# Ledger of designs, part 3: VH-VL binders against RNA-binding protein 12B-A (Rbm12b1)

Target 1, 77 residues: RNA-binding protein 12B-A (Rbm12b1), of Mus musculus (Mouse) (q80yr9r283to359)
Amino acid sequence: FYVHLKNLSLNTNKRDLRNLFRDTDLTNDQIKFVYKDERRTRYAFVMFKNQKDYNTALGLHKTVLQYRPVLIDPVSR
Short names: E, the ipSAE of ESMFold2; O, the ipSAE of OpenDDE; V2, 0.75 times the mean of E and O plus 0.25 times the DockQ between their complexes.

## First folded at step 1 (VH-VL)

Design fb_t2 (framework fv_fezakinumab)
Fold by ESMFold2-Fast, scan of step 1:
Structure fb_t2 (fold): chain C 77 residues (1-77), chain A 118 residues (1-118), chain B 111 residues (1-111)
Amino acid sequence: as target 1 above (77 residues)
Amino acid sequence: QVQLVQSGAEVKKPGASVKVSCKASGYTFTGYYMHWVRQAPGQGLEWVGWINPDSGDTFYAQKFRGRVTMTRDTSISTAYMELSRLRSDDTAVYYCAREGSGDYFDYWGRGTLVTVSS
Amino acid sequence: QAVLTQPPSVSGAPGQRVTISCTGSSSNIGAGYDVHWYQQLPGTAPKLLIYDNSNRPSGVPDRFSGSKSGTSASLAITGLQAEDEADYYCQSYDSSLSGWVFGGGTQLTVL
C-alpha cells in the first residue's frame, strides 16, 4: 500500500516522516521523495506493509508538519 | 552551473553588526532551502540556520537565536545573514550553502571572512 | 561543540586504505538520519563528497565510499593519493536540536 504525500516542506527528511507515522512500522527504505529535474519537490511516496498502517496514515491527513498541513492521498497496490 | 557568490571580507569592532550576502544563480532560487554555516580559524564547521527563500521562513540554531537574522530578496536571488552584537569569537568564515534533495549541502559559496577585533 | 565525534587526524601511505569514523547518538544517526561527508582542501569551501550514507556525486572517484551502521558512519578512502590531503567532515540532522550537526573534522595526512 502506498500513500502520496503533498505540500511537504522542502526541508522534510525521512525521520520527520517516521515521526509523523510513528504509530506504523515504517523504515527509511519505504519513503521516497519525488524529484523533478534533480530538484526536491513537495511530494513523497510512502509504502506501508499492511492495511492497518495504511489506514492509520490516511487518518493523519492535514496534520501540520513544519508549519505546513501534510496532504495524504490514497494510492493502493 | 549552480553558483553562490558571497560578499567580500568584513572587519568589524566588538558590538557592531555585519550583513553577509549570497547571490544564487543557475537554478530556481525559491526551490531550495539556503543554509548558513560558519568556520572559525582552525576550527570545524558550525551550522547557523536556514531560510526558505520561497516563504521567507527561518530557523536558527539555539546558540545564535536573538543575534542572527536571515532574509532574502527574490527579485535578485540573494540571501542575507545579519549577525549583531559581534564578539571576537564570532571571527569566522561564513558560508552560504544550498540544501540538496536530501539533508545535505550540495553547493557552497566560497565564504566570507568576518574578522571581529578592536 | 561538535555534536558528532570524529578522530582529529588519520594518516596513511600512498596506495593504502584509510577509514574515518563518525559517531552520533540516538537523536541523529541512531534515529535513522542519513550521514553525508564533505572534503575541504586547504583554503577552499567544503565540497560534497558522499551523500545519503553511500552515494557519490558526479565527479567523485569510486575510491571514496561511505557506510552507516547503528549510531555510526564511516568514510573509506582506498588507493590513497597526495591530493586527498584535506579535512573531512561528517554531517547529519539532529531531531532534538531540529538542526544540522557536524563532526569535529578529521585531518588526513598522506605520509
Scores: ipSAE 0.007, ipTM 0.677, lowest interface PAE 10.5, mean pLDDT 88

Design ia_b4 (framework fv_imsidolimab)
Fold by ESMFold2-Fast, scan of step 1:
Structure ia_b4 (fold): chain C 77 residues (1-77), chain A 122 residues (1-122), chain B 112 residues (1-112)
Amino acid sequence: as target 1 above (77 residues)
Amino acid sequence: QVQLVQSGAEVKKPGASVKVSCKASGYTFTSYYMNWVRQAPRQGLEWMGMINPSGGSTRLNQKFKDRVTMTRDTSTSTVYMELSSLRSEDTAVYYCAREGYDILTGYYFDYWGQGTLVTVSS
Amino acid sequence: DIVMTQTPLSLSVTPGQPASISCRSSQSLLHSDGKTYFYWYLHKPGQPPQLLIYEVSNRFSGVPDRFSGSGSGTDFTLKISRVEAEDVGVYYCMQSIQLPLTFGGGTKVEIK
């Protein structure tokens, strides 16, 4: 289960994301940052190992992190 | 309410450095990026770079990268732009501009400082 | 760098008459998120620049409804339905989809 995180501050690190998703079983190797110049912000892909954690993460959409609302989109084929 | 107040005009010799300040008030300083934009008499508006006041990280226009430094002081809610190795072509009005962000509309400069005239002459 | 080209360079308008300013970008300003990262600013004599229009067509707070923006992708227009003396200044378009942020060369609006 993957989610795509958009609108992340350039200062957001893996510890910040683990704290955001602290109610899930998330480790650093499940987080991958991507930088897109056109957005001027960082993107990230986060893998969740089970449906419950995935649903918990989706419920955090628009939570403010580093003074920016984090946009959480499901990744589908 | 929101106010950006810049330091006063400067006259510098070629080869010198100038450091312009921009003091923010009326909002949470670390919640908004701050940009620097200049206008020379024979040019339009030119973006110099931006700083994230929360972490201090910067993104600089490559044209100025070797000569410009942007910093902030969170205790005084002030951002600084320092330009070194000044030339006569650097004579311009320098503005700080707050970068608003809205999830629906994206990024834009919503509030600007009054401008600081920097004159480079012998 | 994205190049922003404005026309005309200057415009002399009789008070109460309409004015139209064009801006063209060297690349599309439409992001895959569906937003167009395009803006209009007005630089009045003796004042700092001020935001007029954000994301192509949205008036910023306090901007009179005689100002309107339109366009898509790479071709954008700012219209003033009835030019007033207070509208004198230089108008700039800007893109924020890609760093460095870039402005058009400006269009000077003067009263005849």
Scores: ipSAE 0.006, ipTM 0.617, lowest interface PAE 13.0, mean pLDDT 83

Design ia_g5 (framework fv_imsidolimab)
Fold by ESMFold2-Fast, scan of step 1:
Order: structure tokens, then C-alpha cells, then sequence
Structure ia_g5 (fold): chain C 77 residues (1-77), chain A 122 residues (1-122), chain B 112 residues (1-112)
């Protein structure tokens, strides 16, 4: 199960995302920040291992992280 | 149901200031950015700027930056746009418009207020 | 600023006939994330503008399927397969890849 995160602060790190999704089983290797021309963007992809964690993550859509609402969109396999 | 309700029409003299309000309801006020867009008679749409209601930070069109102030009141879910040093060219309908996404996401206006006519005349 | 140029300035259409509106941007609206930040709005008399199409070709909720958007890079088209009386108004394209947000000059659609 994947979600696409948008509108992230450029300072958001993997620890911040693990804290946002603290009610899920999430490790650093499941988080992939998107880069453009070798520079960090405001996008990331996060993989969840089961339906329960995936549903929990979708429920956090628009939660404010570092003064920005995090947009959480479902992604097909 | 999402609603954006704006204050009523204003008539101002050149050199005055006008403050237009936009009251939001039906959604979490601090989760969406609010934009201001105007349309002068016989002209197209012109973006003035946007405000993040959560922190109060703004991004303003350089054309208006010296005359426009955008603020919000989270207790009343209201955004304000104040335009100073009014000229006849500022006669326009002013709209507030909600943005679902910002920066590296979708920057489109999904809901609009009804508009506020501001007339600047001597 | 990115300049958005719309053609034609106005269009007079017989009900049931198709209409086509073009918009050209002064630079590419394609972002490195693969998305094109381009939109179409309709401003009907006495109403606020309404979103028709977002990200080039996606119809907004409630927009009839007779409206379709297409294009890439700098050249975009809005098509109405069968114009109805309720489609009268001024159509505007918009870009959001760069601030300030800029609109085309508008295309006025009238019924013959």
C-alpha cells in the first residue's frame, strides 16, 4: 500500500514522518523523498505494510506538520 | 457545506483604504489557504495574493505588495484583505477563493465567495 | 511573470454546436514532478468564477462531461462538445507553476 505525500516542508525528515504516523509500523526504508534535479521537493512516497496502517495514514490527511497541512493521497500498487 | 461569505459593497474616495472580509464555514479553516482575486470593469481576473490561515503568512503579488495587507482571525474563521491608497483603477469586484493545495501541489480555487464590489470615485 | 494568451477573444455559438478555446503560456507549465499546473475557469454573469478543469484535463466535481481539456507544455485547449445556454460566460485559463498566479485575458462565449 502506498500513499503520496504533498506540501511537505523542505525541512521534513524521516523522523518527522515516523512521528506523524506513530500509530503505524513505519521504518525509514518505507519513506522515499522525491528529488528534482538532485534537490529535495515537497513530495514523498510512503509504503505501508498492511491495510490497517494504510487506512490510519489516510485518516491523517491535512494534519498540520511544521505549519503546513500534509496532503495524503492514495496510490495504486 | 463549504461557504465563503464576503462583506458588502463599499464606496471609497481616492486615497482611502478598504478592508474586505471573507467568513469561512463548513470546513477546517486552518487547513486551506485563502486567495484574493479581483476583476476590474472590462478586465480579466487578477490574483492579489494568498494567506495561510494557520500561521498568518502571506504571499502577495508584487504589483500590490506596497498597498495590500492580508490577515485572518481564527476565532471567527474570517480572512481580511485591506487595500490602501485607492485609485480609480482599483474599482473592481474582489473575491476570496479557497485553495485546497499549495506549493508543489495543486494550486486551484475550488470555492469562491460571492464577491464584494469596491467603487473608487471622487 | 508568466503571460497567458487566450484565443479567440469572443466566440458566438449556435446551441448544440461545439466550441474550442485555446490558451498559450509564455513558458512551459510542466513541473519536474511530471504535473502540468494549468486550469480552466468559467465566469458566468452574476456568479463568482467556477473551476472547470484542473491540471490540464481533469474535470472538477459536478462539471459536465461535454467539457474536456487537453494540451501540454505551453499549448492548451478547452473543448465543449455541445454548447448549451448555461455555458454562456467568460472562460479563463490560469497557471500556478510560478507566482504570481496569472490568468489569460478571457474568451467570451455567447449563444447566437
Amino acid sequence: as target 1 above (77 residues)
Amino acid sequence: QVQLVQSGAEVKKPGASVKVSCKASGYTFTSYYMNWVRQAPRQGLEWMGMINPSGGSTRLNQKFKDRVTMTRDTSTSTVYMELSSLRSEDTAVYYCARVDYEWFGELYFDYWGQGTLVTVSS
Amino acid sequence: DIVMTQTPLSLSVTPGQPASISCRSSQSLLHSDGKTYFYWYLHKPGQPPQLLIYEVSNRFSGVPDRFSGSGSGTDFTLKISRVEAEDVGVYYCMQSIQLPLTFGGGTKVEIK
Scores: ipSAE 0.000, ipTM 0.581, lowest interface PAE 13.3, mean pLDDT 83

Design ia_g7 (framework fv_imsidolimab)
Fold by ESMFold2-Fast, scan of step 1:
Structure ia_g7 (fold): chain C 77 residues (1-77), chain A 118 residues (1-118), chain B 112 residues (1-112)
Amino acid sequence: as target 1 above (77 residues)
Amino acid sequence: QVQLVQSGAEVKKPGASVKVSCKASGYTFTSYYMNWVRQAPRQGLEWMGMINPSGGSTRLNQKFKDRVTMTRDTSTSTVYMELSSLRSEDTAVYYCARDSGWDYFDYWGQGTLVTVSS
Amino acid sequence: DIVMTQTPLSLSVTPGQPASISCRSSQSLLHSDGKTYFYWYLHKPGQPPQLLIYEVSNRFSGVPDRFSGSGSGTDFTLKISRVEAEDVGVYYCMQSIQLPLTFGGGTKVEIK
């Protein structure tokens, strides 16, 4: 199960995302920031191992992280 | 409202260095990359490089890597572009431009004319 | 480096008539994320450059609907349906798929 994170602060790190998704079983290997030619973008992909964690993550859509609402979409969007 | 205000025009001799400033206001300074772009007389736009104001890391155009330094001061929300070993072909208007976060420049400074002449 | 080639180098347009500008890249600007990293800017006399179109076809805030962008891969077009006097300037395409960021050579639009 993947979600696509959008509108991230350029300062967001994996620890920030594990804290956002603290009610899930999330490790650093499940988080992939999107880079363009080694530059950080405002996008990341996060893999969840089960449906429960995936649904929990989708419920956090528009949660404010570092002064920006995080947009959380199913990966196909 | 977002504003980028650059330092005034400079006249330099060949071999000198110039340091142009760009003061940002109206947004969270550390959340957006800042780019430097120049335009020489009767020439097109040329990208020089970019800085992440949060950590100070830079990505520079290889053409300028040996002569350009980009820095920032988070206490004043100001980015700097210093170009050394100036040549006549460095005569140009230098712009700072904010990366929207979507890989386009949404706000530009007014430009700083740097003239290099003997 | 990705080379961006614009045609024509200049054009003169009667006000109210359409104009079309092309830009071609030396390699595809389509990323594996499905986005095409291609943009149009307008540099008006006495002003800094301004964004017109981002990601091929999206108009930036405040840009009149007479401007439209299209294209894919390596071949892109900017169209102005009815050129107005305020549209005079030099138009530049840009790619951001890889560093260094590169611009086209510019297309100068003048009123006849």
Scores: ipSAE 0.006, ipTM 0.640, lowest interface PAE 10.3, mean pLDDT 85

Design ia_t2 (from ia_g7 with heavy chain D99E S100G G101S W102G; framework fv_imsidolimab)
Fold by ESMFold2-Fast, scan of step 1:
Structure ia_t2 (fold): chain C 77 residues (1-77), chain A 118 residues (1-118), chain B 112 residues (1-112)
Amino acid sequence: as target 1 above (77 residues)
Amino acid sequence: QVQLVQSGAEVKKPGASVKVSCKASGYTFTSYYMNWVRQAPRQGLEWMGMINPSGGSTRLNQKFKDRVTMTRDTSTSTVYMELSSLRSEDTAVYYCAREGSGDYFDYWGQGTLVTVSS
Amino acid sequence: DIVMTQTPLSLSVTPGQPASISCRSSQSLLHSDGKTYFYWYLHKPGQPPQLLIYEVSNRFSGVPDRFSGSGSGTDFTLKISRVEAEDVGVYYCMQSIQLPLTFGGGTKVEIK
């Protein structure tokens, strides 16, 4: 189960995302920030191991992190 | 409200250097990349480079890498672009532009005209 | 460098008529994240450039519905359904998938 995160602060780190998704079982290896030509983007992919955590994550759509609403989209891959 | 305010017009002789400033307000300065783009008279837009205000790292267009320096001052939320060894072809309006969500340039400074003439 | 080719160089439009501008990239702008890093800007005389369309087809805040973007991969189109006086200026496409960031040569839109 994957979700695509958008609108992240360029300063958002994996610890920030684990805190956002603290009600899920999430480790650093499940979080991948997107880079283009070695530049950090505002996008990340997060893998959830089960349906419950996936649904919990989708419910956090537009939660504010570092003054920015985090956009959380389902991914069917 | 997001604002980018640039320094005023400059007139320089060939061989001189110019340093243009761009002061940001209305948002968290270190959370957005800042780019510099120029437009020479009767020509198109040309990307010069970018700076990450959080760490100060830069990525520069190879065309300008030997002559351009980009820096920032986090205490004043200001980015700087210095271009050395000026030539007449460097006469242009220079813009700072913020990369917003999705890597687009969402806000631009008003522009700074740099004229290089003898 | 990725080369961005715009056509036409200029067009003169009767008020209320549609206009169409094309942009072609020398390489695909589709990233492995599923996004296409392609944008349209409008540069009006005496003003800084302004963002119109991001990621191919999304209108930026405040951009009227008469503007629409479409395309994929390497071929992109900006359409104005009914050109108005305030739409006069030079339109530029841009890619941000690869450094250096590159712009198209511009399309000047004028009213007849």
Scores: ipSAE 0.014, ipTM 0.726, lowest interface PAE 7.2, mean pLDDT 88

Design ia_t7 (framework fv_imsidolimab; at its last look DockQ between E and O 0.07; V2 from the best seeds 0.00; counts 0 for: pae E 14.0 > 2, placed apart)
Fold by ESMFold2-Fast, scan of step 1:
Structure ia_t7 (fold): chain C 77 residues (1-77), chain A 119 residues (1-119), chain B 112 residues (1-112)
Amino acid sequence: as target 1 above (77 residues)
Amino acid sequence: QVQLVQSGAEVKKPGASVKVSCKASGYTFTSYYMNWVRQAPRQGLEWMGMINPSGGSTRLNQKFKDRVTMTRDTSTSTVYMELSSLRSEDTAVYYCARDEGYYDAFDIWGQGTLVTVSS
Amino acid sequence: DIVMTQTPLSLSVTPGQPASISCRSSQSLLHSDGKTYFYWYLHKPGQPPQLLIYEVSNRFSGVPDRFSGSGSGTDFTLKISRVEAEDVGVYYCMQSIQLPLTFGGGTKVEIK
């Protein structure tokens, strides 16, 4: 189960995302920030191991992190 | 309102340096990359480089790397672009432009600063 | 560097008639994230450049619906369905997938 995170602060780190998703079993290797030629973007992909964590994450859509609402879109693969 | 205001026109001699400022207002300065783009007379737009105002890290176009320095002052929400060893070919309008991550595009531009290099 | 080639170099359009501008990149602008990092900007006389289209086909806020972007990979088109006097200026394509960021050479649109 993947979600696509949008509108992240350029300074959001993996610890910030683990804290956002603290009610899930999320580890650093499940978080992939999107880079364009080594430049940080406002996008990340996060993998959740089970449906429960995935649903919990979707429920956090528009939570404010570092003054920006985090947009959380489902990715079905 | 979101705004980028640049310093005024400059006239320089070949070999001199110029430092252009770009003051941001109306948004969180450290949350957006800032780019510098120039346009020489009868030429197209040319990207010079970018700065992350949070940490001050830069990515510069290799064409300008030995002559361009980009810095910022977070207390005044201002970005600076300094170009050294000026040549007549550096005569151009210099723009700062904010990189809006939601669009991944330059959504807000400064008004431009004309730099004229003449002997 | 990724080279962006625009055609035509200039075009004169009768008001109310359509205009079409092409941009071709020397390599694909499609990222592994599924996005194509391609943009259109308009540089009007006496003004700074302004964003028209982001990610190939999305109109930026306030851009009239007579502007449309299309394309994929390396071949992109900007269409203006009915050119108005306010559309005069130089149009530039840009890619942001790879450093250095590069612009097309520009297409000057003027009224006949």
Scores: ipSAE 0.338, ipTM 0.853, lowest interface PAE 3.1, mean pLDDT 91
Fold by OpenDDE, look of step 2:
Structure ia_t7 (fold): chain C 77 residues (1-77), chain A 119 residues (1-119), chain B 112 residues (1-112)
Amino acid sequence: as target 1 above (77 residues)
Amino acid sequence: QVQLVQSGAEVKKPGASVKVSCKASGYTFTSYYMNWVRQAPRQGLEWMGMINPSGGSTRLNQKFKDRVTMTRDTSTSTVYMELSSLRSEDTAVYYCARDEGYYDAFDIWGQGTLVTVSS
Amino acid sequence: DIVMTQTPLSLSVTPGQPASISCRSSQSLLHSDGKTYFYWYLHKPGQPPQLLIYEVSNRFSGVPDRFSGSGSGTDFTLKISRVEAEDVGVYYCMQSIQLPLTFGGGTKVEIK
């Protein structure tokens, strides 16, 4: 189960995202930031291990994190 | 209102240094990359480099790697670009431009700073 | 470095007539994230450059709908359906997929 995170602050780290998804079982290895030529982008992918956590994540769409609403899109395998 | 306000025009002699400032307001300063772009007379736009939100890292155009220093002051929401060992070819209008990472484009620009290098 | 090549160098257009500008990149601007990191800017006289189109075909806020962008991979086009006096300036394409960021050489648009 994958989600695509968009509009992240460039200062957002994996800990911040784990805090955002604190009601899920999420570890750092499940989070992957997207880079452009070694530059951090405002995008990331997060893999959830079960449907419940995946649904919880989708429910957090547009939650404000570090002054930016986080856009969370479902990704089909 | 989101805006970038740059320092005034500069006149320098060859070999000197110039430091241009770019003060940001109306947005979260520490959430955006800042870029510097210049335009010499009768030339196009040229990317000089960028500085990350924290100011701890810069990515420079190799053309300027030995002469350009970019810094940030979070307390004043100001970005600086210093160009040393000035040459006549450095005569240009210098722009700071915010990198909107959602679009990954330069969505906000400073008004530009003319730097004239002449003996 | 990615080379951005614009054509033509200049255009002289009668008001109300259409204009078309092409930009070609030396390599694909399609990223693995599925986005194409290609942009159009307009540099009007006496003003700083301004963003027109982001990610190939999306008009930036406030940009009139007479402007449209298209293309994919390495070939891109900016079209102005009906050129107006306020459209005078130099248009630049830009890529941001790879450092250094690079601009096209520019296309000067003038009114006849």
Scores: ipSAE 0.219, ipTM 0.843, lowest interface PAE 1.8, mean pLDDT 93
Fold by ESMFold2, look of step 2:
Structure ia_t7 (fold): chain C 77 residues (1-77), chain A 119 residues (1-119), chain B 112 residues (1-112)
Amino acid sequence: as target 1 above (77 residues)
Amino acid sequence: QVQLVQSGAEVKKPGASVKVSCKASGYTFTSYYMNWVRQAPRQGLEWMGMINPSGGSTRLNQKFKDRVTMTRDTSTSTVYMELSSLRSEDTAVYYCARDEGYYDAFDIWGQGTLVTVSS
Amino acid sequence: DIVMTQTPLSLSVTPGQPASISCRSSQSLLHSDGKTYFYWYLHKPGQPPQLLIYEVSNRFSGVPDRFSGSGSGTDFTLKISRVEAEDVGVYYCMQSIQLPLTFGGGTKVEIK
């Protein structure tokens, strides 16, 4: 179960995302920031190991993190 | 050189408040969480909470939630911890500590600020 | 809150001899990611605490290899193979698997 995070601050780190998703069982290896030309973008992918955590994460769509609403979309693969 | 420099010792009366500062240098201030940890005389270390300097969001130990405020000023690379309604048991050395962010370890600590509460 | 219990409360060690410190948590520190969120810190007299060991057994940069950590689940050990004068201080274990972050009560190591 993957979600696509969009509109992240470029200063957002993995600790920030674990705090955002604190009601889930999220770990650093489940978070992958997207890079372009070796620079951070405003995108990341997060994998959740179960449906409950995945649904919890989707419910946080547009939560403000570092002055930006984080867009959280499901990923079809 | 990476370092955290805290404000000087303070003496307070019960019921007052204290605001301790922690100035970071030698690294990107907004990339690392800052924690506050205290140690009362003849006691162990006690975590008080943490702040994300990038956005200013905090997670506080519920023991202190109604008495502690953590803030930061990105223009001076400084975090602050304010503890209100001081009691004698709040006499302690207060430390700021940087969370390195990958292993969740406190890799850099400030020198400590002694706060003495007495009347 | 996760309670971290250290034993012994103090050690008096002849220089050059080994020391062993135990820390037990009230619940498992093994996360579903396969990592164990357990740490050792040293608080030397007149200095702030310093990181020794992260994630059970990894020495932080600059920490001598006479320090070693081991353990799993709820039971952890810090060993100093040969205690030196600079190792005097109070050793604290810590967990970061959940908030609030909690420390053990400390183990004071002295030279006799």
Scores: ipSAE 0.005, ipTM 0.649, lowest interface PAE 14.0, mean pLDDT 88
ESMFold2 (binder alone), look of step 2: mean pLDDT 93; pTM 0.952

Design ib_b1 (framework fv_imsidolimab)
Fold by ESMFold2-Fast, scan of step 1:
Structure ib_b1 (fold): chain C 77 residues (1-77), chain A 126 residues (1-126), chain B 112 residues (1-112)
Amino acid sequence: as target 1 above (77 residues)
Amino acid sequence: QVQLVQSGAEVKKPGASVKVSCKASGYTFTDYYMNWVRQAPRQGLEWMGMIDPSGGSTRLNQKFKDRVTMTRDTSTSTVYMELSSLRSEDTAVYYCARDTYEYDSSGYEYVAFDIWGQGTLVTVSS
Amino acid sequence: DIVMTQTPLSLSVTPGQPASISCRSSQSLLYSDGYTYFYWYLHKPGQPPQLLIYEVSNRFSGVPDRFSGSGSGTDFTLKISRVEAEDVGVYYCMQGTDYPLTFGGGTKVEIK
């Protein structure tokens, strides 16, 4: 199960995302920040190991993190 | 081989319905959205709608919403587009097209309509 | 609906010469996620359309580097640095920022 996180602060780190998804069993190796030309983008790719955690994550869509609503989309639009 | 193979040409009378199929192979069917796009003679491309093959949910162009139905069969990796109450203006080539949203080596990118079916000519005539 | 306007309607090019096609949208195509959902497709006779450019300026796999896309907001351009015989067809821009997805009217490229 994969979700695409959008509109992230450029300062968002893996600890911030583990805290956002604290009701899931998310670990650092499941989080991939997107870089373009060696620069951080506002995108991240997150893998969830089961349906329950995936559904929990989708329910957090538009939660404000560091003054920005985090957009949480299924891998397919 | 990633392929989208559509059903053959149809000739219909006004008022009839047509159901076009699009069979996917060479990839995980439920990982990609499928879109339908048509082109009437001497006209440009026109988006009809899309379906999520995993859940079956659809998003339809309001222009066609009252006449178009999109479905899928996961056991055969096939998407269907049914258009009812056919008019002569519905004469067109109908395409299915895959919508991708994948992580690649450069990051997460949304690449729309990377693979298209060969097209199905639907002719509506009296 | 977002309206996509392409210019010119048709373009007749001597082989080896450059070509430029414009596409304008009635609204900004920058989405709230920071992504600009803007694409270029080529429709060759007897074939289905094929993707050339995604996210404004990224060439799709296998697309020659003589093709380049640029632009932002509402104004976008596709350039072909040296037009070849195989480039003949109708070029379409498309926006994916808002539903319904909409295409430009097309630009027909012909060899002189």
Scores: ipSAE 0.006, ipTM 0.629, lowest interface PAE 11.1, mean pLDDT 85

Design ib_g1 (framework fv_imsidolimab)
Fold by ESMFold2-Fast, scan of step 1:
Structure ib_g1 (fold): chain C 77 residues (1-77), chain A 121 residues (1-121), chain B 112 residues (1-112)
Amino acid sequence: as target 1 above (77 residues)
Amino acid sequence: QVQLVQSGAEVKKPGASVKVSCKASGYTFTDYYMNWVRQAPRQGLEWMGMIDPSGGSTRLNQKFKDRVTMTRDTSTSTVYMELSSLRSEDTAVYYCARDYYDSSGWYFDYWGQGTLVTVSS
Amino acid sequence: DIVMTQTPLSLSVTPGQPASISCRSSQSLLYSDGYTYFYWYLHKPGQPPQLLIYEVSNRFSGVPDRFSGSGSGTDFTLKISRVEAEDVGVYYCMQGTDYPLTFGGGTKVEIK
């Protein structure tokens, strides 16, 4: 199960995302920040291993992180 | 409302330098990269480079890297593009353009009104 | 540098008729992250360029649904289903896949 995070602060790190998703079993290897030619973007992909955690993450859509609402979109396959 | 307001038209002699400003308002200045794009008369659009307003780092088109300097002033939310050793071929309208945040910052959602720089002897 | 080639150079369209503009890149615009960084802009007389389509097929906010983008790899198309007088200007494609960012040569759309 993947979600696509948008509108992240360019200073958001994996610890920040684990804290945002603290009610899930999220590890650093499940978080992938998107880079464009070595340039950090406001995008990340997060993998959840079960549907419960995936649903929990979707419910956090627009939670404010570092003064920015985090947009959490389901990834269409 | 997002606005990018550029400085006024300039007339320069060959060999001079020009410094164009772009003042941003309506958003958090340091959150978006700013690009500079020019258009010479009867020519297409040409990307010159970009600046990260937060750290001041730049990525410049190799064609201009020896002559162009990009800077910013966070206290006034203003970016600057200085082009030196001007040639008649540098006569163009120069635009600042903001990177779109959702698309990895590589395309431009808002543009300044443009600054005409004329280089003539 | 990635070279962007647009065809045609210009077209004259009767209002209400469709228009189609093509753009070809010298190499694939699909990046290693799975995204295709390809865009369409419109430069209207007396105005700065404006974004129409981002990432191949997505209309930017406020862009009418008569505009549509499609394509993949190296071949891309912008279609206007019913050209209106306000659509006059020069259309540019752009790639953001590699540095330097490059634009097509432009397609001038005029009303007959």
Scores: ipSAE 0.007, ipTM 0.624, lowest interface PAE 10.4, mean pLDDT 85

